VHH binders against Protein Abitram (abitram). Designs and how they scored, part 27

Target 1, 175 residues: Protein Abitram (abitram), of Dictyostelium discoideum (Social amoeba) (q54td9)
Amino acid sequence: MRTLIERYYSQYYFIDTTITDPNLTEDQYVNQHTNELAVIGVAPSHPVLQQEISKIEFKENAINNEVSGVRKTGGFKLQSNTILCVITCSNGKEYFLRSCIKGKLLEINKELINNPSLLKTNHATSGFLAIVEPMIKDKFMENPGLIKFEEYHKLRNIPIQKGPVFLKDNTNDED
Below, E stands for the ipSAE of ESMFold2; O stands for the ipSAE of OpenDDE; V2 stands for 0.75 times the mean of E and O plus 0.25 times the DockQ between their complexes.

## First folded at step 13 (VHH; framework vhh_ozoralizumab_d1)

Design q7 (from m4 with Y108W; at its last look DockQ between E and O 0.69; V2 from the best seeds 0.00; counts 0 for: pae E 2.3 > 2)
Fold by ESMFold2, look of step 13:
Structure q7 (fold): chain B 175 residues (1-175), chain A 125 residues (1-125)
Amino acid sequence: as target 1 above (175 residues)
Amino acid sequence: EVQLVESGGGLVQPGGSLRLSCAASGFTFSKYWMYWVRQAPGKGLEWVSEISPRGGYTKYPDSVKGRFTISRDNAKNTLYLQMNSLRPEDTAVYYCAKGTDSFWESDWGSAMDVRGQGTLVTVSS
């Protein structure tokens, strides 16, 4: 059986497979919605989720970016390594979160600016970092550096949680 | 005129320590990622460490993690590398390198274009 989330998203992860120390796994998720847009966020294994966050900063032109504005047309293009935001912890430690994929920035999650704790309490949902229009939408695994949901959980030793059993299918298949 | 001047290299015995310094001038030091790289005899360049513009993020390869510490003093425009528990394989010319772009773009591979003359570290009995 499939969960509601499994019906709407293909779940991918951007990780450095050479990093095995759990305190250094700066992993991010890349979830492709059935409409082909990608939601970028912080993976469960990321050490920032164990830190006290004091602030989250986005690049100023990303904050002012709007889907309807001419500024977005003028090219907020992303490379996979483009830094989207910096998270500053109470002890002064910083973490840099990246696009993970090549594409165009559609939106950052502005709620994180006023409520950084949302990143930790809801990292996979309302605590996402950004929405990106991917350059490679078909055969999404052709985006370099991605691994699939099952491989991620195996490599990081995170149990896969089975979703609730649904009595009726209210959503379309991911296909 | 961008200038990076490394110092603090020398001859030390295995297990010893050295502190490298890099004096920076000609740019707004606090806005840039900074790096240490090294070149062992007969080898290519190897990334050794990186530090964010404000100093809150540092990263090391496994070969030096736990032994080397990068730091910066933005008031003095100076980058440091504390090297402890030195081994013969740490013998190299060590270079300080400036990031090519501002706070929001980090790429040590492109930083190779702006580096100092280097300082020699020799670890030998």
Scores: ipSAE 0.449, ipTM 0.764, lowest interface PAE 2.3, mean pLDDT 83
Fold by OpenDDE, look of step 13:
Structure q7 (fold): chain B 175 residues (1-175), chain A 125 residues (1-125)
Amino acid sequence: as target 1 above (175 residues)
Amino acid sequence: EVQLVESGGGLVQPGGSLRLSCAASGFTFSKYWMYWVRQAPGKGLEWVSEISPRGGYTKYPDSVKGRFTISRDNAKNTLYLQMNSLRPEDTAVYYCAKGTDSFWESDWGSAMDVRGQGTLVTVSS
């Protein structure tokens, strides 16, 4: 029996394949919904989750993005390496989180600005970074650095656990 | 006019250390990603380090990870590269490079628009 996650999301992870150092694990997740929209967030392996976060900033263009609901016109165009947000830790260290996929920015999680701790407490759910409409809808694996769920868990030696992933509120227009 | 002037290169024995500097002018230094790149004899341009405008983020390829450290002093408009445990394969002309755009631009591979004349680093016994 398919889990809710399996039924509604395809889970991918972005790995910087240019670096083979096992200690460099700035990984992100890309959860693609059945409606093809992708939820971008911080992977469990990301070192930021071990840090004290002082603030989260988003690019101004992302903040002012006019796309809402089913309206897809006017979204900010993203490359896979487009920086979505910057996380500043209490020690001054910065992490740059990226789109991971080509597409259009539909939404950023503005709650992270006011409540940066949400990233650590709920990185897999309400602590998501952004919602992106993929440019390559049917060829997700063509995005450089993307690997499948199972491969990620194997790579990072993370036990596979069944649990909730981010689900967009059904009351919200998705696509 | 954007100018980048590298210094600090020289001859060093394997296992030795060097510190490179890059003096930047003609642009708002603190707003841009900065890079060190190198070109070895007979080889193409290789990226060796990246640093964010604010300096809180750095990145290295595996070839130099753990040995090289990029840093910056925005008050002095200066970029640095500390190179430790130098190897013969590190022999190259090292260039300071300016990112094309500001704080929110993509990482290495997208764009460098200007680099200096370079400084030669020779690692030899």
Scores: ipSAE 0.199, ipTM 0.598, lowest interface PAE 1.9, mean pLDDT 85
ESMFold2 (binder alone), look of step 13: mean pLDDT 81; pTM 0.818

Design q8 (from q3 with K31S; at its last look DockQ between E and O 0.05; V2 from the best seeds 0.00; counts 0 for: pae E 14.7 > 2, placed apart)
Fold by OpenDDE, look of step 13:
Structure q8 (fold): chain B 175 residues (1-175), chain A 125 residues (1-125)
Amino acid sequence: as target 1 above (175 residues)
Amino acid sequence: EVQLVESGGGLVQPGGSLRLSCAASGFTFSSYWMYWVRQAPGKGLEWVSEISPRGGYTKYPDSVKGRFTISRDNAKNTLYLQMNSLRPEDTAVYYCAKGSTFWESTYGSADMDVRGQGTLVTVSS
């Protein structure tokens, strides 16, 4: 039986191929919903999850991003390497999280600004970073650094388990 | 005018250490990503270190990881590169390079804008 997330999401991960040390990896997940929208977040392998987080910042344009209409027009244009947010740890260490895909920014998770701990406690669900409308909806693998779910788990030696499912607020599921 | 002036290069034996400095002027230093790059004889430009404007993020290629450390003093408009455990293959002209602003950074050398005249590092027995 397929899990809920398997039924409704295609899961991808962004891997920085320039980093070979597993302890220095900055992996992100890209979960594409059946409606083709992508949820961007921090992968379980990301070292930020082991840090004490002081603050999370988003770019001003992202904060003020307004999307209107059924087709979600007016969003901020993203490249795969576009920085979405910056996480500052208590020790001064910074992590820069990126879009991972080309697309249009629909929403940032503003809750992370007020409650940075949410990233650590719920990185796979409510601790997501952003929702993005992909420019290339059917060709995610063309985005540099993206690999499939199975490949990620193999690469990072993470067992495939039933995990939490990201559930978007139904009020915002319009595409 | 953006100016970057490297210093600290020289001759060192294998296993030795050097500390490079880069004096920056002509721009708001604290607002920009900074880089060290190097060019060995007969080779192309190689990225060797990256640092965020606030200094909380650094990145290195595998070729120098664990040996090189980039840092910055924004109050002094100065970039540093501590090089330890130097190898003959580290012989190159080292350049300080200006990157993009805080939110505009890409990966590696793609963000480089202006670089200095460089300082020569020679690792030889």
Scores: ipSAE 0.796, ipTM 0.894, lowest interface PAE 0.5, mean pLDDT 88
Fold by ESMFold2, look of step 13:
Order: C-alpha cells, then sequence, then structure tokens
Structure q8 (fold): chain B 175 residues (1-175), chain A 125 residues (1-125)
C-alpha cells in the first residue's frame, strides 16, 4: 500500500552514490507528479536535517524569474547542478540545494523564507524547494544522477516508512 | 579511461560555416549529457552548448543561439557542433566535455576535469 506521494508521484533521489559518510550525503529528492512536473526537495539523508537552520535564501534570479502569469522570455533554465538556495545554519555552516534535473523553474517555495522549519518538519510535503518543468519527462531515469526509491533506501540504510493511514483506504475498497 | 578527441577546426571567413566532431571512448556515451565549451585567447572557458543523452534537449547561450547546432550520433559515440554565420568573436579553442558533476555548473573551469585536447577555430579575413 502506498502513501499519497506514492500514488501520485514517482520518487527519485539525486545522490552521489560514492559518498558514504553521512555528514556528506547532501541528497535531494525529485518527485515526478503524474502531470510530469517535478517537485524538488531535501532527502531524509541530508545533513541539514540534523542542523539548526538560521535562514534559507533563494538565489536572486530564482526569485525574480519566477513565472507570475505573464509571458516569460529566456526564463530561468536549470542545469542539474544549478544552485536554487543557500541554507545557513546557526553554527555558520552553509548548504547549497540544487535543481537536480535539467528543466525550467516554474516556482520556488517562498514559505521557506518566512518559515525555514518547514524544510525539516515537512520536507516531503509543504517543505519542498521548487517545482520544475523537466526537460526529460517520459524516460525520467535518463536524467543523470537519479536513483529510484528502493535503491536509495538500501544505499543509505534508511528504513522505508509506511504510514497506517492507507489501511483505512484498503478496508473501504474491500467493503 | 575516458577520452574525448575533437576535430574539424580550421580557418574560416566571417559568415562561413564549420562542423566540429568529438570522438568519445571509455564510457557509455549514450548515457551522458555532453557539452561544447570554448576558450578564446587570454580568456576563461565559456560554455557553448549542451545536449541530453538521447539528443532530445539542447541549449545554447544567447551569443550562439540560432547559429550553432549541437547533435550526437550514439551509434558512433560522436558529438557534433555545426557552426554557421561565424563571426570573429567565435575564434577560440573548442572542447567537448562529458557531463558535469551535479554540484557544479556545466561551464567554467570546475567542469573541465573530463575534456578533450580541443580544436582551434579561427574566424578571420
Amino acid sequence: as target 1 above (175 residues)
Amino acid sequence: EVQLVESGGGLVQPGGSLRLSCAASGFTFSSYWMYWVRQAPGKGLEWVSEISPRGGYTKYPDSVKGRFTISRDNAKNTLYLQMNSLRPEDTAVYYCAKGSTFWESTYGSADMDVRGQGTLVTVSS
């Protein structure tokens, strides 16, 4: 049984598989919605989730180039390694969060500016970083550096979390 | 060992055309993004084009958009750059490069840890 994310998203992770030190695993998730748009966020293995966050600052061109319903020419086009934001922790450590895929930036999560704790408390939901129109939609694994949900959890030795909320949906289907 | 070998450079007059080739070996060519970058005399590296693993997506800076076309032949492990309407400012050594790391830009010196020897393009009367 799948969560809501599992029902409506294909879950991928942008990681460097050669890094095993948990203090260096700056992994991010890439969730492709059934409408083919990608939601980018911080993976459970990312060291920033164990830090006290002081602020989150999005790059100026990401803020100023966000589509607002007017025609946009030469919009913010993303490489997989394009930096979207910088997280500053209370101890002065900085983390750079990236697009993870090639595509066009549709929007950033501006709520993170006013409420950085959402990144940690709701990283897979309301704490996402950005929404991207991916260049490669149909064969999403053609985007380099992505691995799938099951391999990610095995490589990072993270238990797969299954919520009981979907057990009610199964009993309704069985009625 | 990853190897990239550029060819097809030369002297051409302004307004002319030239096609560069890059022969790739030592990796699964069809699985990687590929790039062209260039370095004019006395200047840093400038990215020129990128192409997705299957060739369905390409991108160019405004300085070459509409004049340059990147393509690939995955059966021959070869990357191409068709350059039309050449200008004197296009004079540079052109390099092909295998996809950048996920944490750095695809252009600039940080992305040149895997590139060929280059091929010189000179646009002059």
Scores: ipSAE 0.006, ipTM 0.128, lowest interface PAE 14.7, mean pLDDT 75
ESMFold2 (binder alone), look of step 13: mean pLDDT 79; pTM 0.814

## First folded at step 14 (VHH; framework vhh_ozoralizumab_d1)

Design r1 (from m2 with Y107W; at its last look DockQ between E and O 0.77; V2 from the best seeds 0.00; counts 0 for: pae E 2.4 > 2)
Fold by OpenDDE, look of step 14:
Structure r1 (fold): chain B 175 residues (1-175), chain A 125 residues (1-125)
Amino acid sequence: as target 1 above (175 residues)
Amino acid sequence: EVQLVESGGGLVQPGGSLRLSCAASGFTFSKYWMYWVRQAPGKGLEWVSEISPRGGYTKYPDSVKGRFTISRDNAKNTLYLQMNSLRPEDTAVYYCAKGSDFWEYTWGSADMDVRGQGTLVTVSS
């Protein structure tokens, strides 16, 4: 049976191409819903998932961000490199997570502030970082560093679980 | 007025070590990303090291990775560069540079706005 994510999301991954060391990957996922909203989170290859997390912080403007209306008016603009949050590990290491796409911030996951461990236990689902309305709706792949699901798995040598092959929503596969 | 003053440069033999310091003033040091950059004779400016405001994040190019270590003491408004296993190709003027605010950080950044006068490091037998 197709998972919820497979049914309703196009899955992309942000790769920092400036990092050549495979052990220092800071990959993020961008799951675009059929309604074009994007869920930003930490990819399974990200080293933060191997750390003990002590704190997750969001920018003040992000915390105070309010969006209203059917078309989600309000919010502040994000660049692909805009920092969404910073994760502090128990050993003092910091990880900076970015928007990965240009868009408008709709929501941050405030649960991560009170329950930082949620990122590790549920990074692919309830441990998401933020919801973003993309500015580039029809040209999602024009965001620098974004690659498709299959390319990511190949690049990071992560096996795709064998099972029924479900057609992904290809609405974003635009030339 | 932002001021950065580098020190600790000198002559060292290949395989030797040096520790550079940068004294910062004129801004809230603990809020800004900091960098070391260098310029070898006849060459352009090269990024050497990056550190977050709180010091929990560091980054290096492959040319110095494993040999150089950037650190900071925010209480002293001082940036450091520990250089080990020095090579002749490390010969350059080394500059301390101020980056962007904590939340204004951009990856791949030319986000360096001010740098010091530099300190000369010469690696020669």
Scores: ipSAE 0.809, ipTM 0.906, lowest interface PAE 0.5, mean pLDDT 88
Fold by ESMFold2, look of step 14:
Structure r1 (fold): chain B 175 residues (1-175), chain A 125 residues (1-125)
Amino acid sequence: as target 1 above (175 residues)
Amino acid sequence: EVQLVESGGGLVQPGGSLRLSCAASGFTFSKYWMYWVRQAPGKGLEWVSEISPRGGYTKYPDSVKGRFTISRDNAKNTLYLQMNSLRPEDTAVYYCAKGSDFWEYTWGSADMDVRGQGTLVTVSS
């Protein structure tokens, strides 16, 4: 059956379409929930998913971010290119991951600090990077640099998996 | 006062190699993104490479990818550019540039501080 992401999110990707070398496709996903908040994470094509991750660091202001109360200023403001975190791999390689959209930072996934492996094992779920309140939420494709799920998979040559399959599916797939 | 001093340029035949150096002073070198840029005669500045403050991230445009390698030695406050398989179109004055600190990285030349005299690379038979 469908995943929670398929039911409740519109899936977008922040990529540089001119990059074709799979070792350089530093792609990120942007999943907009039906409540209009965006979940930012690492796309399947990102080379960091093939690396041994040593550490994930977030900017100190993002770690201490507070969105609460009538007497506290809401969130940390983001541009699409704002660095959210840096991933250091065991071989010394670094990868910089960004907000992808203009908006306000609501929270980071602090669990990644203590358990970096979540990024690789659960990149689309519990391994997300951040939750952002987008500035542009009703016409989400007006956020620059985004492409939709189907276009992403075509452009990166990543097949979309079929399934789960319901009982009435009797088709024979050759390959 | 930020100071950047480029060296290592010269005349080389096509297919040859050169190694450029940039000696940095007046700032905490290891805290900053660093860049190489170049300017061919009669043309604007062209970005050639970038490297993160700790050296773990590098990036190159297609025009030099696979031929040029940026590196840094934070203990010596020195930035390097190894240039291999040089072509006549690589002829330019090469400059190093100081970028933003670690978390303030932005795209483009808005953060690139080009202060040195540059070092001339001429690729000619």
Scores: ipSAE 0.444, ipTM 0.760, lowest interface PAE 2.4, mean pLDDT 83
ESMFold2 (binder alone), look of step 14: mean pLDDT 81; pTM 0.828

Design r2 (from q4 with D100S S101D; at its last look DockQ between E and O 0.26; V2 from the best seeds 0.00; counts 0 for: pae O 6.2 > 2)
Fold by ESMFold2, look of step 16:
Order: sequence, then structure tokens, then C-alpha cells
Structure r2 (fold): chain B 175 residues (1-175), chain A 125 residues (1-125)
Amino acid sequence: as target 1 above (175 residues)
Amino acid sequence: EVQLVESGGGLVQPGGSLRLSCAASGFTFSKYWMYWVRQAPGKGLEWVSEISPRGGYTKYPDSVKGRFTISRDNAKNTLYLQMNSLRPEDTAVYYCAKGSDFWESTWGSADMDVRGQGTLVTVSS
């Protein structure tokens, strides 16, 4: 049985494939919903998940974007390298999390400001960073720097728990 | 006017160490990403290190990782590069560079706004 994420999302990752040191794999996920919007978050391989987090800061314009509730122009557009937030750890180390894709910021996860622990306990779910309206939607792999779920897990040596073969587009049996 | 002044270069034997300094003025030093870059004789510019405005994030290419350490003292407006285990291929003019402010840094690229005059490092027996 598919998980909620597998049912409604195509899972992509933004990583630097040349980085193999697990202390430096600052990987992020990009999950494209069936409605084409992208959810940006911290991938399981990211070293911040092994750190004690003291705070998560978002740019003020990103915070104010949610206050109005009306779509805005200027200041909401994102490049793939645009910094969404900075995570400060108790030891003073910082991590910068980025949009990963070109598009428009729809919202940030403000709950991370009040409860940074959600990032670690629920990074793939309620601990997401942001929701982005991608510029490139229908040919999503044309977004530079993305790799698919299987390649990510291979490159990072993370085991994949695969679903049953008969759930794929092969054959179904009947009695 | 933004000014960056590098110092601490010189001649050193392979395996030796040097500490470069960069004195910054004309801008609020603590608000900006800072970089070290180098140019070897007859070569193009190569990124060497980056550090976040508050000093909590540093990054290095494989060519220098584990041997070089970038640091900053925001109270003294000074950027440093500690270079250990120096090799002949580290021979270059080293520049410090002012990057963008806190939120504008580019991923995986040096985004240099201003550079100093450089300081020559020569690693030779």
C-alpha cells in the first residue's frame, strides 16, 4: 500500500551529486503534488537532522506574504538558489535551506518558527519548509539539479522499501 | 568606499603553513558573506572558501578541504584563511572577496562583489 506521499506526490531531490561526506550532504526534497504545486523540505540525508536546533529564521518578506492572503508580485519570486530560511543550531552552526526550484513562493511553514522540533520529527510531513508554485510544471525534470526518488536513495545509500510489483503497470491477477 | 586588504602571503616549503588576513572597511562587515579566491600563474580564478555573515557556515572545494580553514572576527572586521599542509599547486595570488548580504548568497557559486589587491603565496622547495 502506498503512503500518503506516494499517492499524491512525485518525489524529487535537490542535491549536489559530487558531495559524499554525510556531514556536508545538505540535501532537500521537492515533492510535486498532483495539483502541480511543490512542497520544499529537508531530505533525510541532511546533517541538520542530527543537530540540536535553536531557531529557524525566515526572510521577513516571506513571513509577511502569508499575512495578506492575496497573491503579490515582486519579492515573492524565487530562483533555485534563493534562501528560504536559516537554521541555527545550539553549537552555532548554521544551515541555509533554499527554494531548489524557480517559481513563486505561496507560503512558508510558520509553525517551524514556533516549534523548530517539527523539522526533525516530521521533516517529510508537517515539518516542510515552503510551498512553491513552480515555473516549470509539466516537464518537472527540466528544473535544474533535480533527481528522482530511486537515484537519490542509490546515491546516498539509503534503503528503499518498495511496494508490490503488481501495483505497477504490469499485470493484475483475478480469481 | 569598500576596501579589502590582504596580507600574510609569502614563500613557504611544501607541508608548511600560512595564515592570511583580510582587513575590511567601508561596509558593515558582519552583514555579508565573505570569500577567499585564488589565481594560480597562468590560470583562471578559483573559489577557495566561503563563510556566512555570522560565521556559522563554511564551505570548501575538495582541493583544499581539510587543509584550509576560513574564519572571521566581526568585531575586528577581519577575515582569515589558515592554510596548512601546503602543496606546490597552492601557489597563487589569494584574494578576499565581499559577497552579497545575508539572504542573497548564491548556492555553490562564489558571488563576488568586491575584491582586494591580493597577496602572493608561493609554495616551493
Scores: ipSAE 0.591, ipTM 0.807, lowest interface PAE 1.5, mean pLDDT 83
Fold by OpenDDE, look of step 14:
Structure r2 (fold): chain B 175 residues (1-175), chain A 125 residues (1-125)
Amino acid sequence: as target 1 above (175 residues)
Amino acid sequence: EVQLVESGGGLVQPGGSLRLSCAASGFTFSKYWMYWVRQAPGKGLEWVSEISPRGGYTKYPDSVKGRFTISRDNAKNTLYLQMNSLRPEDTAVYYCAKGSDFWESTWGSADMDVRGQGTLVTVSS
């Protein structure tokens, strides 16, 4: 059955193209809503999901980010490689998660600061990292390292769930 | 002024090991990403290793992965590169390079702004 995400989001994934090792899978997802806002999070292939997380940190200006108005004025600009947060594991290992797209930061998930385990338990939903307003709304694929949902599943050998699936809005995929 | 001084290079046989060091000064070492890069004769600059300010994150290209290990001692303002299973193709001048601030890091070599004078590593039988 079609999930909420499948119904209302175009799903993209960020792959570090500088790495050719197939075993390095620090992948992130970018889910673009029909309203063009993007939800950034950790992909199921990311090794952090197999680690014990001690803490999640955001930059101070991200925490204090203010957005107001009908057109969401304020916030700070993000590059695709801008670090959103750092995850520290119990063994001292760090993971750096990035914006993946150019845009304006609208919101960080502050719940992750107080409840780091939420990232592991609900990475695809309530465990998201941030909400970003894309700068290039109609050219989403111009962000380096982004691939489409189907390509990601093929690349990482993750089967696509069988059953009736609502067709994605292809208007967002013609970038 | 930022200063980076590499040491530990030399001649080694294939399959051998070397440990490079880089002494850093002129900036808050513990706040910056650090890198090793190398330049072989007649070739361009190649990124060799990356490490986060706190040392909890490291990254390697496939060419050296499993053989090289980057580490740092922030108390000593020193960066290290342990090189094992050295190959003739590893022959190069190796440079220590300073990256961006903790939150301003980019991917790979694009993040580097200053490097040292380098130390020569020669792998030959």
Scores: ipSAE 0.594, ipTM 0.800, lowest interface PAE 0.8, mean pLDDT 87
ESMFold2, look of step 14: ipSAE 0.535; ipTM 0.791
ESMFold2 (binder alone), look of step 14: mean pLDDT 80; pTM 0.819
ESMFold2 (binder alone), look of step 16: mean pLDDT 80; pTM 0.818
OpenDDE, look of step 16: ipSAE 0.020; ipTM 0.367

Design r3 (from q4 with D100S S101T; at its last look DockQ between E and O 0.01; V2 from the best seeds 0.00; counts 0 for: pae O 11.4 > 2, off the site)
Fold by ESMFold2, look of step 14:
Structure r3 (fold): chain B 175 residues (1-175), chain A 125 residues (1-125)
Amino acid sequence: as target 1 above (175 residues)
Amino acid sequence: EVQLVESGGGLVQPGGSLRLSCAASGFTFSKYWMYWVRQAPGKGLEWVSEISPRGGYTKYPDSVKGRFTISRDNAKNTLYLQMNSLRPEDTAVYYCAKGSTFWESTWGSADMDVRGQGTLVTVSS
């Protein structure tokens, strides 16, 4: 049984397949909605989910794009490796999180600025990082560096989540 | 107003090392991504390294990965490039550049500035 997110999203992951050490797997998800927009977030394998998060800071350009959209008429353009934010943990460790796909930044999740714990409690749902309009929408796997849901879970040896938790958290109107 | 001054270039034999410096002024150095780019004779510009504002993230193309190390000293407004195991194909004029945007990490797709005349590195086989 698939969750509601699996019914309304195509689930992809941006990972470095050569990294197998779970302390180094800084993986991210890319969920493409049926309206073709992509939701970017932190994948279950990311070591930050095992850390105490002190703050989440979006870079000036990402924040300014949301406020200054007129100055950037075509939207804020992203490459797959463009850094969107920095997560600082209580021990001072920093994690850099990326766009994962080429496209235009539509929105950052401003709730993370005031409530960083949302990232850990709801990373796949209301704890997302950003919404991006992908450049490549029709053949989404042509976006470099993506793998699909089943391959990700096999490669990272992560149990596939089933049942009501995802159904409850995957309300489509939040995307 | 923004000023970047590269130094430390010279003639070196293959396998040798050089350290380049870039003195920055006219902007708040610690707020910006910084880059090294190079231009070989008769070629276009090639990105060779980037570093985040606080120095915690660095990136290199495969052509220099493992041989070049970018670093910065935000107290001295100075960017560095340590080049080891130099090869004749590393011969180029090297420039430092200030980043202008957060969302781009590749020189060809980023709105970067290139400053100064650069510093010539010649690796003679």
Scores: ipSAE 0.006, ipTM 0.242, lowest interface PAE 10.8, mean pLDDT 77
Fold by OpenDDE, look of step 14:
Structure r3 (fold): chain B 175 residues (1-175), chain A 125 residues (1-125)
Amino acid sequence: as target 1 above (175 residues)
Amino acid sequence: EVQLVESGGGLVQPGGSLRLSCAASGFTFSKYWMYWVRQAPGKGLEWVSEISPRGGYTKYPDSVKGRFTISRDNAKNTLYLQMNSLRPEDTAVYYCAKGSTFWESTWGSADMDVRGQGTLVTVSS
């Protein structure tokens, strides 16, 4: 049976291509919803999930990124490598989590600030990091470091759950 | 040539409803964010709604949230604005506007390049 995520999201994973060590698995997921928005989070392979998390902090610009006023100013522009938040572990180790895609920040998960453990307990769902509006909505693969669901599972030797995965319609974004 | 042609404006009583339409041509409609903006007499341009290319995402300012609904029919290259519970303060010329860029949109009213001639909406008893 297909999970909710499988039914409504196209699943991508961000692999840091600058890292040549295959044992470094600071991977993130990018789930693109049918409404074109992307949910950014921590992938199962990420080592932070094995740590005790003491604090999660978002950049101030991210927190204040509310579109307000007649002239809707907001939507912090994100590059794929833009840091969204820093996770501090109990042992002092810090992890930096990224946008993974070029886009605009719509929302950060403020619940993670108050309940950092949520990232570990529900990293794939309610423990998401942010909601991003992709600039490249139909060409996710143009974002450096992004790979498809199947490729990720193969790369990281993670078994694929049974059931079909939602695939978004590919349209030519070129005008 | 990019063209946007609004229609559907008119005189309506407070509490009434109108549905605006915008016919788009001259560009790949389905690839762009679209907006409705309005200008009241003596006031500046105000953003009133935005919609993503596929229509899966919409946003409204608080001034019209819950009352206005933006939608689009990409097969018809048409943008719509359903306006309910109209108020006198909604009186304005309403414009359909195209997002300025496909790739680097500035979310909201700041990312518009072309707009139509507008259609007048007057809410009065």
Scores: ipSAE 0.000, ipTM 0.272, lowest interface PAE 11.4, mean pLDDT 83
ESMFold2 (binder alone), look of step 14: mean pLDDT 81; pTM 0.825

